# Miniprotein binders against Rap guanine nucleotide exchange factor 1 (epac-1), part 18

Target 1, 139 residues: Rap guanine nucleotide exchange factor 1 (epac-1), of Caenorhabditis elegans (p34578r516to654)
Amino acid sequence: CGYSVMAGKAEKILEYVLETRIDALGDDISELDVFVEDFILTHDAFMPDNTVCNFLKSYYFRTPYRATRDSITDSCTEEVRCKRRVVQFVYVWCSLLRVNFFLNPVTNSFVEELFCHVIDDRKRLGGMEDILTRIGSIR
Below, E stands for the ipSAE of ESMFold2; O stands for the ipSAE of OpenDDE; V2 stands for 0.75 times the mean of E and O plus 0.25 times the DockQ between their complexes.

## First folded at step 21 (miniprotein)

Design v4 (from s2 with R56D; at its last look DockQ between E and O 0.88; V2 from the best seeds 0.82)
Fold by OpenDDE base, look of step 21:
Structure v4 (fold): chain B 139 residues (1-139), chain A 105 residues (1-105)
Amino acid sequence: as target 1 above (139 residues)
Amino acid sequence: DPELWELFKLWRKARQYLGKGQPDRALDVLEEALSIDPDDPYVWWFMGYVYRRKGDLEKAAEHFEEAVELAPDDELYLKFLARVYEELGRKEEAEKLYRRARELK
């Protein structure tokens, strides 16, 4: 069906955004990314907020399975990278939607849930300090 | 605040229209939002955004300018206006706005 096709495309777009566009923004969101903006402001037409949140949650907890010791360190780095990308995306999302981000129960609850996850992960993962600061600034 | 909720609903409706490739319908909805609160810089900004998506850079600039006027210390509005100015060839004005935006950080 058209919806399923569009949903699949939407997820691919979101993954593309996270993997290729979000990192370029860095900590200083001084430069606007038209592609990211367009996605954030129009995704509701083809991907509802709850679906976006669910995808982001899954991406946040993405842990590559690596069997070797060398792979463990790399896996941890990648794990933190995924978490950073999600938090950064949510930061941009909130910045564009403003009060509407918090008026929506879906996104409002998601940011709180994500904050709790970041707190928990900070206890076990290095490199989470900036991520915690960022998510804290959204609330 | 019931007014905020109404604006939220209209905003959501507008973004849906925009996402469906119906920017004119989005603008109609946003005009209704503007009638509720004509001093809401976010509504002006979002209208500017829709005009930009339509390719009408002049109208986009006009609406972003209003947003900046209503909220002169908002980095988002400054940056969006600056970007449109660049696209219009107004480079000096764009640079001034970017400098202003950087000073807010």
Scores: ipSAE 0.843, ipTM 0.941, lowest interface PAE 0.5, mean pLDDT 91
Fold by ESMFold2, look of step 21:
Structure v4 (fold): chain B 139 residues (1-139), chain A 105 residues (1-105)
Amino acid sequence: as target 1 above (139 residues)
Amino acid sequence: DPELWELFKLWRKARQYLGKGQPDRALDVLEEALSIDPDDPYVWWFMGYVYRRKGDLEKAAEHFEEAVELAPDDELYLKFLARVYEELGRKEEAEKLYRRARELK
């Protein structure tokens, strides 16, 4: 139905943001463009916070199928890349919403949950140190 | 903090109106927020953002200027003001603000 189509489009937009705009973003968050800003500042009208957080959690735990089959090293790199994208997105999200991000119990609890996942993944995955630093700066 | 929570609820309501394509209703709600705390630079900034989305670049600049006046070393507010200055053809003023934002990093 219409709801299902809207959810699919919103998830595709978020996936695009993660894989193109967030992935291309360096350390300078001020280089963020209006497309990502508009999504973050207006998404609650069509994609509630819990839906965004659920998608981000799902994306965070992806292990890209092709990389897994081809190489353990390639799989680890792509797995960490997915995690980096999510943490960077949350950093941008928090940076734009400021105190309003933390006043919202959904997004606030998601950051704490994500932090715990990053700590756990650091125990088994290389390349998590920059990600841990970034999520720690949010908390 | 009841005041902070009320401002948050008004901001969320304005944000929802904006996402629904109702920026004038969003601005009405944000004026309500300013009546509670007229010195909240984030509310001024968000109003500037709404005006920019409407294409009213002069009003966007006015509101971003207030946010920068209230918080002169905030990279986010400097960036948004600089960007709107560029769109208004005030390139030299925009470059000054971009330099200030870079120096805060």
Scores: ipSAE 0.751, ipTM 0.886, lowest interface PAE 0.9, mean pLDDT 86
ESMFold2 (binder alone), look of step 21: mean pLDDT 88; pTM 0.864

Design v5 (from p2 with H23P D40Y P41A V43I M54K; at its last look DockQ between E and O 0.85; V2 from the best seeds 0.82)
Fold by OpenDDE base, look of step 22:
Structure v5 (fold): chain B 139 residues (1-139), chain A 105 residues (1-105)
Amino acid sequence: as target 1 above (139 residues)
Amino acid sequence: DPELWELFKLWRKARQYLGEGQPDRALDVLEKALSIDPDYAYIWWFMGYVYRRKGDLEKAAEHFERAVELAPDDELYLKFLARVYEELGRKEEAEKLYRRARELK
């Protein structure tokens, strides 16, 4: 249906943001990315919050090993990278929506769920400390 | 806080209008929000964003300035205002705001 097609396109945009735009923001978010900001502030019209959250969750748990990955890159490092991108996106999302992020039960519950996942992953993956710090600052 | 919830609802509605390509309706809703709380810096900022989306940089700057006035130590508002100043050719003022934002951590 038309909605499914639109949703698919929206997901590709979000994937594009995660893959190409989020890494460039850095830890301090010294530079604002207009494209990322516009997506976060306007996506509701074509991609509801729950759909965004579901996509982010799926992306968070992506295993590069399953995807045709370059043998040169460590699978664990790439796994952590995906997780970092999701948490960074959520950080930007929260920073732009402020209190409204937490007033929305969808995003409010999602950040708590994500926090739990990060805690669990820190137990088994190296390089998760900064990610934990970031998600902790949101919560 | 009932007022905060009302503001949230209005903001959400405004976002919907904006996403639907109706920025003027978004602004109308946001003006209603300001009538509830004229000192709510976030609404001023969001209005500025809507004006920027419309291409009205002068009004965008005006509303971002109000947000900065109400919340002078808010990094988000400073950066958005600085960016609009750059687009308006006000480079020196923009740089001043960026420096101020960096000093806030």
Scores: ipSAE 0.845, ipTM 0.942, lowest interface PAE 0.5, mean pLDDT 91
Fold by ESMFold2, look of step 21:
Structure v5 (fold): chain B 139 residues (1-139), chain A 105 residues (1-105)
Amino acid sequence: as target 1 above (139 residues)
Amino acid sequence: DPELWELFKLWRKARQYLGEGQPDRALDVLEKALSIDPDYAYIWWFMGYVYRRKGDLEKAAEHFERAVELAPDDELYLKFLARVYEELGRKEEAEKLYRRARELK
């Protein structure tokens, strides 16, 4: 029960990181703050890599829907923003773990899967070019 | 590379100990990794990180300094060393490292 509560809290922390700290991070990852660094370097103890990857995949595919016509552009922009957040987080994650990220089959496989999703999404979504560049630079 | 894979396993074990609040056990495992490859800059850097989390800023600086010596143009290592120098009150040394990191971009 305690484990389940801690896992739920970890997912909310990751969501917060994506929506605030990752958005504040430009092209210069040297601006990354200590809070995100601590999460990435220690999360394995309370949020296994597979759980992180599953959450990131779920977040990547978020497509908020609005009932009114005026929200259609906001929904599409938010869809791309979610994808940008995930790819930027993975870029930071890889930058901190270096070769260890790729020696781990879970995280290595996830990056390959994510790359395929970005390629596929670029076919139908505008604004994906910077995201494609970022994910390509990881490999 | 069998040696690299063994170093990865040791690092992962140390990382697990650190996240569980057992930094001394993490350091013991990382010392084993350094006995296998004493020139592995990333392990020196990660030990510095563990010491920083313990609040031992002098030992953190020592280990970050070794990482920078082994990889002098690594922005990550320069950033972490500079931050520890700031915490130690060595502002001039920290600023020099921040400048070096900015120039590498």
Scores: ipSAE 0.787, ipTM 0.908, lowest interface PAE 0.7, mean pLDDT 87
ESMFold2 (binder alone), look of step 21: mean pLDDT 88; pTM 0.856
OpenDDE base, look of step 21: ipSAE 0.844; ipTM 0.941
ESMFold2, look of step 22: ipSAE 0.781; ipTM 0.909
ESMFold2 (binder alone), look of step 22: mean pLDDT 88; pTM 0.857

Design v6 (from p2 with H23P R53Q M54K; at its last look DockQ between E and O 0.85; V2 from the best seeds 0.81)
Fold by OpenDDE base, look of step 21:
Structure v6 (fold): chain B 139 residues (1-139), chain A 105 residues (1-105)
Amino acid sequence: as target 1 above (139 residues)
Amino acid sequence: DPELWELFKLWRKARQYLGEGQPDRALDVLEKALSIDPDDPYVWWFMGYVYRQKGDLEKAAEHFERAVELAPDDELYLKFLARVYEELGRKEEAEKLYRRARELK
């Protein structure tokens, strides 16, 4: 069906955004990314907010399985990278939707949930301090 | 605030129309939002965005300008206006806005 096709495409687009476009923004989001903006402002027609949140949550907890010691360090770095990308995306999302981000129960609850996860992860993962600062600034 | 919730509903509806490829319907909804709060810079900005999506850069600029007038220290509105100015060939004006936006950091 058309919806299923679009949903699959939407997830691929979102993954693309996270992996290729979000990192380029860095800590200074002074530069606008038209592609990211367009996705955030128009995704509702093909990917509802709850689906976006669920995808982001899954991406946040993405942990590559690596069996070797050398792979563990790399896995931790990648783990934190995924978490950073999600938080940065949410930051941009909030910046574009403004008060509407918090008026929506879906996104409002998601940011709180994400904040709790970041707090928990900061206890066990290095490099989470900036991520915590960023998510804290959204609330 | 009932007014805020009404604006939220209208915004959500406009966003849906836009995503569905119906920018004119989105604009109709946003015009209704303006009738509720004509001084809401966000509504003006979002209308500007819709016009940009339609390819009407002049209308986009006009609406972004209104948003900037209402919220002159909002970095987002400045940058969106600057970008549209660049697309319109108004490079000097765009640069002025970018400088202003950077000063807010």
Scores: ipSAE 0.830, ipTM 0.936, lowest interface PAE 0.6, mean pLDDT 91
Fold by ESMFold2, look of step 21:
Structure v6 (fold): chain B 139 residues (1-139), chain A 105 residues (1-105)
Amino acid sequence: as target 1 above (139 residues)
Amino acid sequence: DPELWELFKLWRKARQYLGEGQPDRALDVLEKALSIDPDDPYVWWFMGYVYRQKGDLEKAAEHFERAVELAPDDELYLKFLARVYEELGRKEEAEKLYRRARELK
């Protein structure tokens, strides 16, 4: 299949959610707004679960130093930030969908895969401990 | 766990209809879910959400109220009921529920 306007729009919405709403959200997910809730509860109709998971995986592995910033410290900090955003989004996603998140084999398998990536990344990146705690609480 | 799996399939179908702009079809499917388990607070809550998306705030409140009755310590259900009470102008009732949700943390 080819590119669609709906797919491009959905990915931009999810990117916005990760970079603004999720990034600003602390430990208290009761502060989650209706925009994110509506996206999570209705996205299946225009962005299937596997498409969301594929985008999240791509975002998780972003290495922003491929852009303008070349310093190792800046790249590592931004890399960890991308990982934190993805894990926090999945935490919110699971919190809203409850048992339905885990009964879905696509999203359930994605959490297991993401956990393994976090474990691996902890071996080479500082700042992953809170992320590991968060993903472990989901499983 | 065939009941849980059937409820999941019905919920997925209802969510699909809702995202396609067919909330009445979503409600029809959720009524089938209630016929399987009439005491599932998540189904009551999701029906409340669908009614809210339709703009039927009174029906939304009724369904959220049932979810809170079935699971009174659930922050998600308290938050959604409180928000619909605000939209209905029942602000004192909404604030009491927000307080309860914060205390449960």
Scores: ipSAE 0.758, ipTM 0.889, lowest interface PAE 0.8, mean pLDDT 87
ESMFold2 (binder alone), look of step 21: mean pLDDT 88; pTM 0.862

## First folded at step 22 (miniprotein)

Design w1 (from v5 with Y40W; at its last look DockQ between E and O 0.70; V2 from the best seeds 0.67)
Fold by OpenDDE base, look of step 22:
Structure w1 (fold): chain B 139 residues (1-139), chain A 105 residues (1-105)
Amino acid sequence: as target 1 above (139 residues)
Amino acid sequence: DPELWELFKLWRKARQYLGEGQPDRALDVLEKALSIDPDWAYIWWFMGYVYRRKGDLEKAAEHFERAVELAPDDELYLKFLARVYEELGRKEEAEKLYRRARELK
């Protein structure tokens, strides 16, 4: 089985997707990414939906070490980038699963939770407006 | 809706089989879903996707075409069909579908 992986390895794959593949999709998602699509459509065999959601949540709240940043603005930009990647991933996920995304209580509830977090973060972080628009379009 | 819930269960099972490297079993399950709702464009699309994973581009195109017929303004189905057309060497047809997909935005 090509998708038989350990949980730790699966998380690394998801991290790889977020770090290297999601940014390239753009807002219009005009080009299909087969790797991302395959992961989203087949991960259930080795990484349950709740595990994916938990990982995405953790990634969403990643805060880079400020000591490595020259300014507060730089740290905020990186923080927003992580949040954008998560929301973009969920957007692609919803696009591929359609009604099945909302019939699943795990993914359905995760979108609502994520929406709340985005609203809260928009109050304190700049650059969250497009993220809010994107997550709002999923609901 | 009990019928919709049943379709969801079948879809989930198909996804599981696909993840386990058993695309033929996935197709069998999806065919059962079609027997419940033959006009659900999404199931046709998913079958097309499985065929593409198997390397059967002709059957993939056939099922994606059915999805597009049932939902002509769905960007996802248009893009997937276009990609398969590219892989089949049908470049002009693929480009037409991409243009159509862009116009929906």
Scores: ipSAE 0.565, ipTM 0.823, lowest interface PAE 1.0, mean pLDDT 89
Fold by ESMFold2, look of step 22:
Structure w1 (fold): chain B 139 residues (1-139), chain A 105 residues (1-105)
Amino acid sequence: as target 1 above (139 residues)
Amino acid sequence: DPELWELFKLWRKARQYLGEGQPDRALDVLEKALSIDPDWAYIWWFMGYVYRRKGDLEKAAEHFERAVELAPDDELYLKFLARVYEELGRKEEAEKLYRRARELK
């Protein structure tokens, strides 16, 4: 039905946001893109919080395909980039929703879970320091 | 805090209406939230956002102004008000607010 098509489109929009708009965003989130603002403030109607969190968790753990002779280095770089995109998105999400993000048990528990994943990944992956700093600023 | 939880539920419902393309219904629910707590700057800001999406820039500015009055050092509220002033052609007022927001960093 229409909800299934809308859910698939919403996930593609979120993926695009992560790979284009969030990836380009630096430390100064005051330069938030109106497109990202609109998505974050209205997504609940077509992509419930739990669905967003599930997609973000799946994206966080992506291990992109290795295509070069130094495939382990390429895979680790892309793995960390996926994690950085998710943490940056959640930082922006919290910044716009404020206390409402933390009053919602779904999104609040997701941030706690994500923090634990970042801590664990820092033990085995280089390049996680900026990601740990960012998620720590949310908590 | 049962009042805080009720305000959250009203905001969530208004957000749902907005995302469904029903901004007038969202505003009705947000007015209910304001009747419970008229000093919650975030709700004033969110109503300003809804009016901006409707294209009512004057009402958007009015509600953003109230949010800034309630939380004068909030960078987000300052930038949203400045942006609407710019759209209204009030460029000097917008620049003043942008400078104020930069000084808070």
Scores: ipSAE 0.746, ipTM 0.893, lowest interface PAE 0.9, mean pLDDT 87
ESMFold2 (binder alone), look of step 22: mean pLDDT 87; pTM 0.841

Design w2 (from v5 with L7M; at its last look DockQ between E and O 0.80; V2 from the best seeds 0.80)
Fold by OpenDDE base, look of step 22:
Structure w2 (fold): chain B 139 residues (1-139), chain A 105 residues (1-105)
Amino acid sequence: as target 1 above (139 residues)
Amino acid sequence: DPELWEMFKLWRKARQYLGEGQPDRALDVLEKALSIDPDYAYIWWFMGYVYRRKGDLEKAAEHFERAVELAPDDELYLKFLARVYEELGRKEEAEKLYRRARELK
């Protein structure tokens, strides 16, 4: 249906953001990315929050092994990279929506769920400390 | 806080209008929000964003300035204002705001 097609396109945009735009923001978010900001502030019209959250969750649990990743890159490093991108996106998302992020039960619940996942992953993956710190600052 | 929830509802409605390509309706809704709390810096900022989306950089700057006035130590508002100043050719003022934002961590 038309909605499914639109949703698919929206997901590709979000994937594009995660893959190409989020890494460039850096830890301090010294530079604002207009494209990322516009997506976060306007996506509701074509991609509801729950759909965004579901996509982010799926992306968070992506495994390089299943994604046919480059053999040169360590699978664990790439796994952590995906997780970092999701958490960074959520950080930007929260920073732009402020209290409204937490007033929305969808995003409020999602950040708590994501926090739990990060805690669990820190137990088994190296390089998760900064990610934990970041998600902890949101919560 | 009932007012906070009302502001949230109005904000959400404004975002919907904006996403639907109706920024003027978004602004109308946000003005209603300001009538509830004229000192709510976030609404001023969001209005500034809507004006920027419309291409009205002068009004964008005006509303971002109000947000900065109400919340002078808010990094987000400073950066958005600085960016608009750059687009307006006000480079020196933009640089000043960026420096101020960096000092806030």
Scores: ipSAE 0.846, ipTM 0.942, lowest interface PAE 0.5, mean pLDDT 91
Fold by ESMFold2, look of step 22:
Structure w2 (fold): chain B 139 residues (1-139), chain A 105 residues (1-105)
Amino acid sequence: as target 1 above (139 residues)
Amino acid sequence: DPELWEMFKLWRKARQYLGEGQPDRALDVLEKALSIDPDYAYIWWFMGYVYRRKGDLEKAAEHFERAVELAPDDELYLKFLARVYEELGRKEEAEKLYRRARELK
């Protein structure tokens, strides 16, 4: 039952995907690159769905360390950026897996949980409306 | 739908094999999924993806073509077929598919 170096590497790969490939992706998902497609279609072997969902939830709730040095507005912008990355990743994930995403109870329940978090965060954070629209479209 | 559920379980098993570097075992399992419903476009598409990962571009094209035949207006299937046509040097055919995908948006 040893910890795998591959598991730690997988989390770093997902973090890279969120911060570079997903962050740069606009509304035109046809621009999605092969690297992200390959990760999404094969990750189950080295990063189970539950592990992906737990990492995404942790990432969704990140509060940037620089909040103590930045203006309140700048801190909220970075917090919302993390949330946008997660929701965009899930949108892409669902788009590639189709019905299999919803037949899987782990990923299906994660989308419902994430939707509730977006609703709650909209009450205190500006800039959540596009995120709410995106998550609502896949629910 | 018990058939859909069984195909999902087979697809998950195949996906696991593929990620473990066992694409031939993945294909064997996907053939079982097709024996349940040979008109399931997503399984044809995923088999095409597996063949492309193996470097068998002709087999990949064959399976992607079946997926497109079954779902001719699916942007994902058109995109993957066009990419494999490019890799095969069939650039005119790839461009036609990219234009079709763009026009569907």
Scores: ipSAE 0.752, ipTM 0.896, lowest interface PAE 0.8, mean pLDDT 87
ESMFold2 (binder alone), look of step 22: mean pLDDT 87; pTM 0.851

Design w3 (from v5 with R12Q; at its last read DockQ between E and O 0.92; V2 from the best seeds 0.84)
Fold by ESMFold2, look of step 22:
Structure w3 (fold): chain B 139 residues (1-139), chain A 105 residues (1-105)
Amino acid sequence: as target 1 above (139 residues)
Amino acid sequence: DPELWELFKLWQKARQYLGEGQPDRALDVLEKALSIDPDYAYIWWFMGYVYRRKGDLEKAAEHFERAVELAPDDELYLKFLARVYEELGRKEEAEKLYRRARELK
């Protein structure tokens, strides 16, 4: 079960990237670190594009709940944070791959799907405006 | 565009080789891409990235320089060239490139 073990480790690396490196990244993409660059430029050898996209989609729709703290505001803020992480990652992904991101049918279809989800979520969630601006700039 | 599609397929193959730890095979494929379009700045940049992964900083700089020549206002290419100049100890040249990149915002 070699590949499935590698895929599980790759998913944990991607989760780490989303929750630490992408969170730390401001608006200045030029400050993107080498670790994230290396992951994005080489991940297809150990984490196929469709696997990355599926993980990102599942992460985008997370509605984190903390059993010991029942706060609607905290839950909503964390839900939007997950969405922001995914959109920022895709922005970085497109910035590094350029036209190749859009020539790939898998990633091109994913970003179009993600854009539609952001549009829909903006209608029900506050704090989505910066996310909408970011996903719109990808197209 | 069939040519752009072929360049994409070659780039994907090279990227796969690089991720598998086969940078020389990646470079062979990228040379084929350059034979199709020798002015494709992105391929020059990606070859520079591969050479940097190999630790050949001089060849990395050479290829990043070509990418910058072909696309002198590209922030990504300027950043990667500046970074490799830093690694080579050419700090003043690197700083000039970082400044150019910041001005392109």
Scores: ipSAE 0.779, ipTM 0.903, lowest interface PAE 0.7, mean pLDDT 87
Fold by OpenDDE base, look of step 23:
Structure w3 (fold): chain B 139 residues (1-139), chain A 105 residues (1-105)
Amino acid sequence: as target 1 above (139 residues)
Amino acid sequence: DPELWELFKLWQKARQYLGEGQPDRALDVLEKALSIDPDYAYIWWFMGYVYRRKGDLEKAAEHFERAVELAPDDELYLKFLARVYEELGRKEEAEKLYRRARELK
């Protein structure tokens, strides 16, 4: 019961990071974000890597629920935005962990899986080119 | 590389301690890592990060400086050092480091 509660809190933190902090970093990650850094460097204490990866995967495939089927264009844009946030997070994650990111089989496997998903999505979604470039630079 | 793997394990342990609110234990583990490879810039950087988390900005700067010395063209180390310099009121030195970091792009 306690772990579930803590896991829920951790997921909310990660969601907060993705939705409010990652977009602000920009494409070149020229700006440092202490909150994001602290999360990435210390999350293992309360959220294992596999849990982080699973959450990111779920977020990557998140389809925004819109009560009003408004413009297909808006939904696609939001879909790509979620994907971009995940890839950007992973980029920052790798940048802070360096070789340790790849020495960990969990994160190493995840980035490969994510790369495959990005490749597949590029075939069907517009605006994925930069995302593909970014994920490709991580490997 | 068995040495790199050992360093990885020590780093993971240090991260765990840090996340648990035990930065001193983290530092002890990281010192063991330095005993294996005293020129491993990343460990110096991470120690600097731990000291920053502890609020010891002077020691943070010292360790970040060592990381920068070992890897002078590493953007991450430069930016972290610059940020600590700003927090210490060393604005001119911080700006120099930021400039250096931008030039690497």
Scores: ipSAE 0.863, ipTM 0.949, lowest interface PAE 0.5, mean pLDDT 92
ESMFold2 (binder alone), look of step 22: mean pLDDT 88; pTM 0.853
OpenDDE base, look of step 22: ipSAE 0.862; ipTM 0.949
ESMFold2, look of step 23: ipSAE 0.767; ipTM 0.901
ESMFold2 (binder alone), look of step 23: mean pLDDT 88; pTM 0.852
ESMFold2, fold request of step 26: ipSAE 0.727, 0.760, 0.757; ipTM 0.879, 0.895, 0.893
ESMFold2 (binder alone), fold request of step 26: mean pLDDT 86, 86, 86; pTM 0.827, 0.827, 0.828
OpenDDE base, fold request of step 26: ipSAE 0.863, 0.862, 0.863; ipTM 0.950, 0.950, 0.951
ESMFold2, last read: ipSAE 0.764, 0.768, 0.752; ipTM 0.898, 0.898, 0.893
ESMFold2 (binder alone), last read: mean pLDDT 86, 86, 86; pTM 0.828, 0.827, 0.824
OpenDDE base, last read: ipSAE 0.862, 0.863, 0.863; ipTM 0.950, 0.950, 0.950

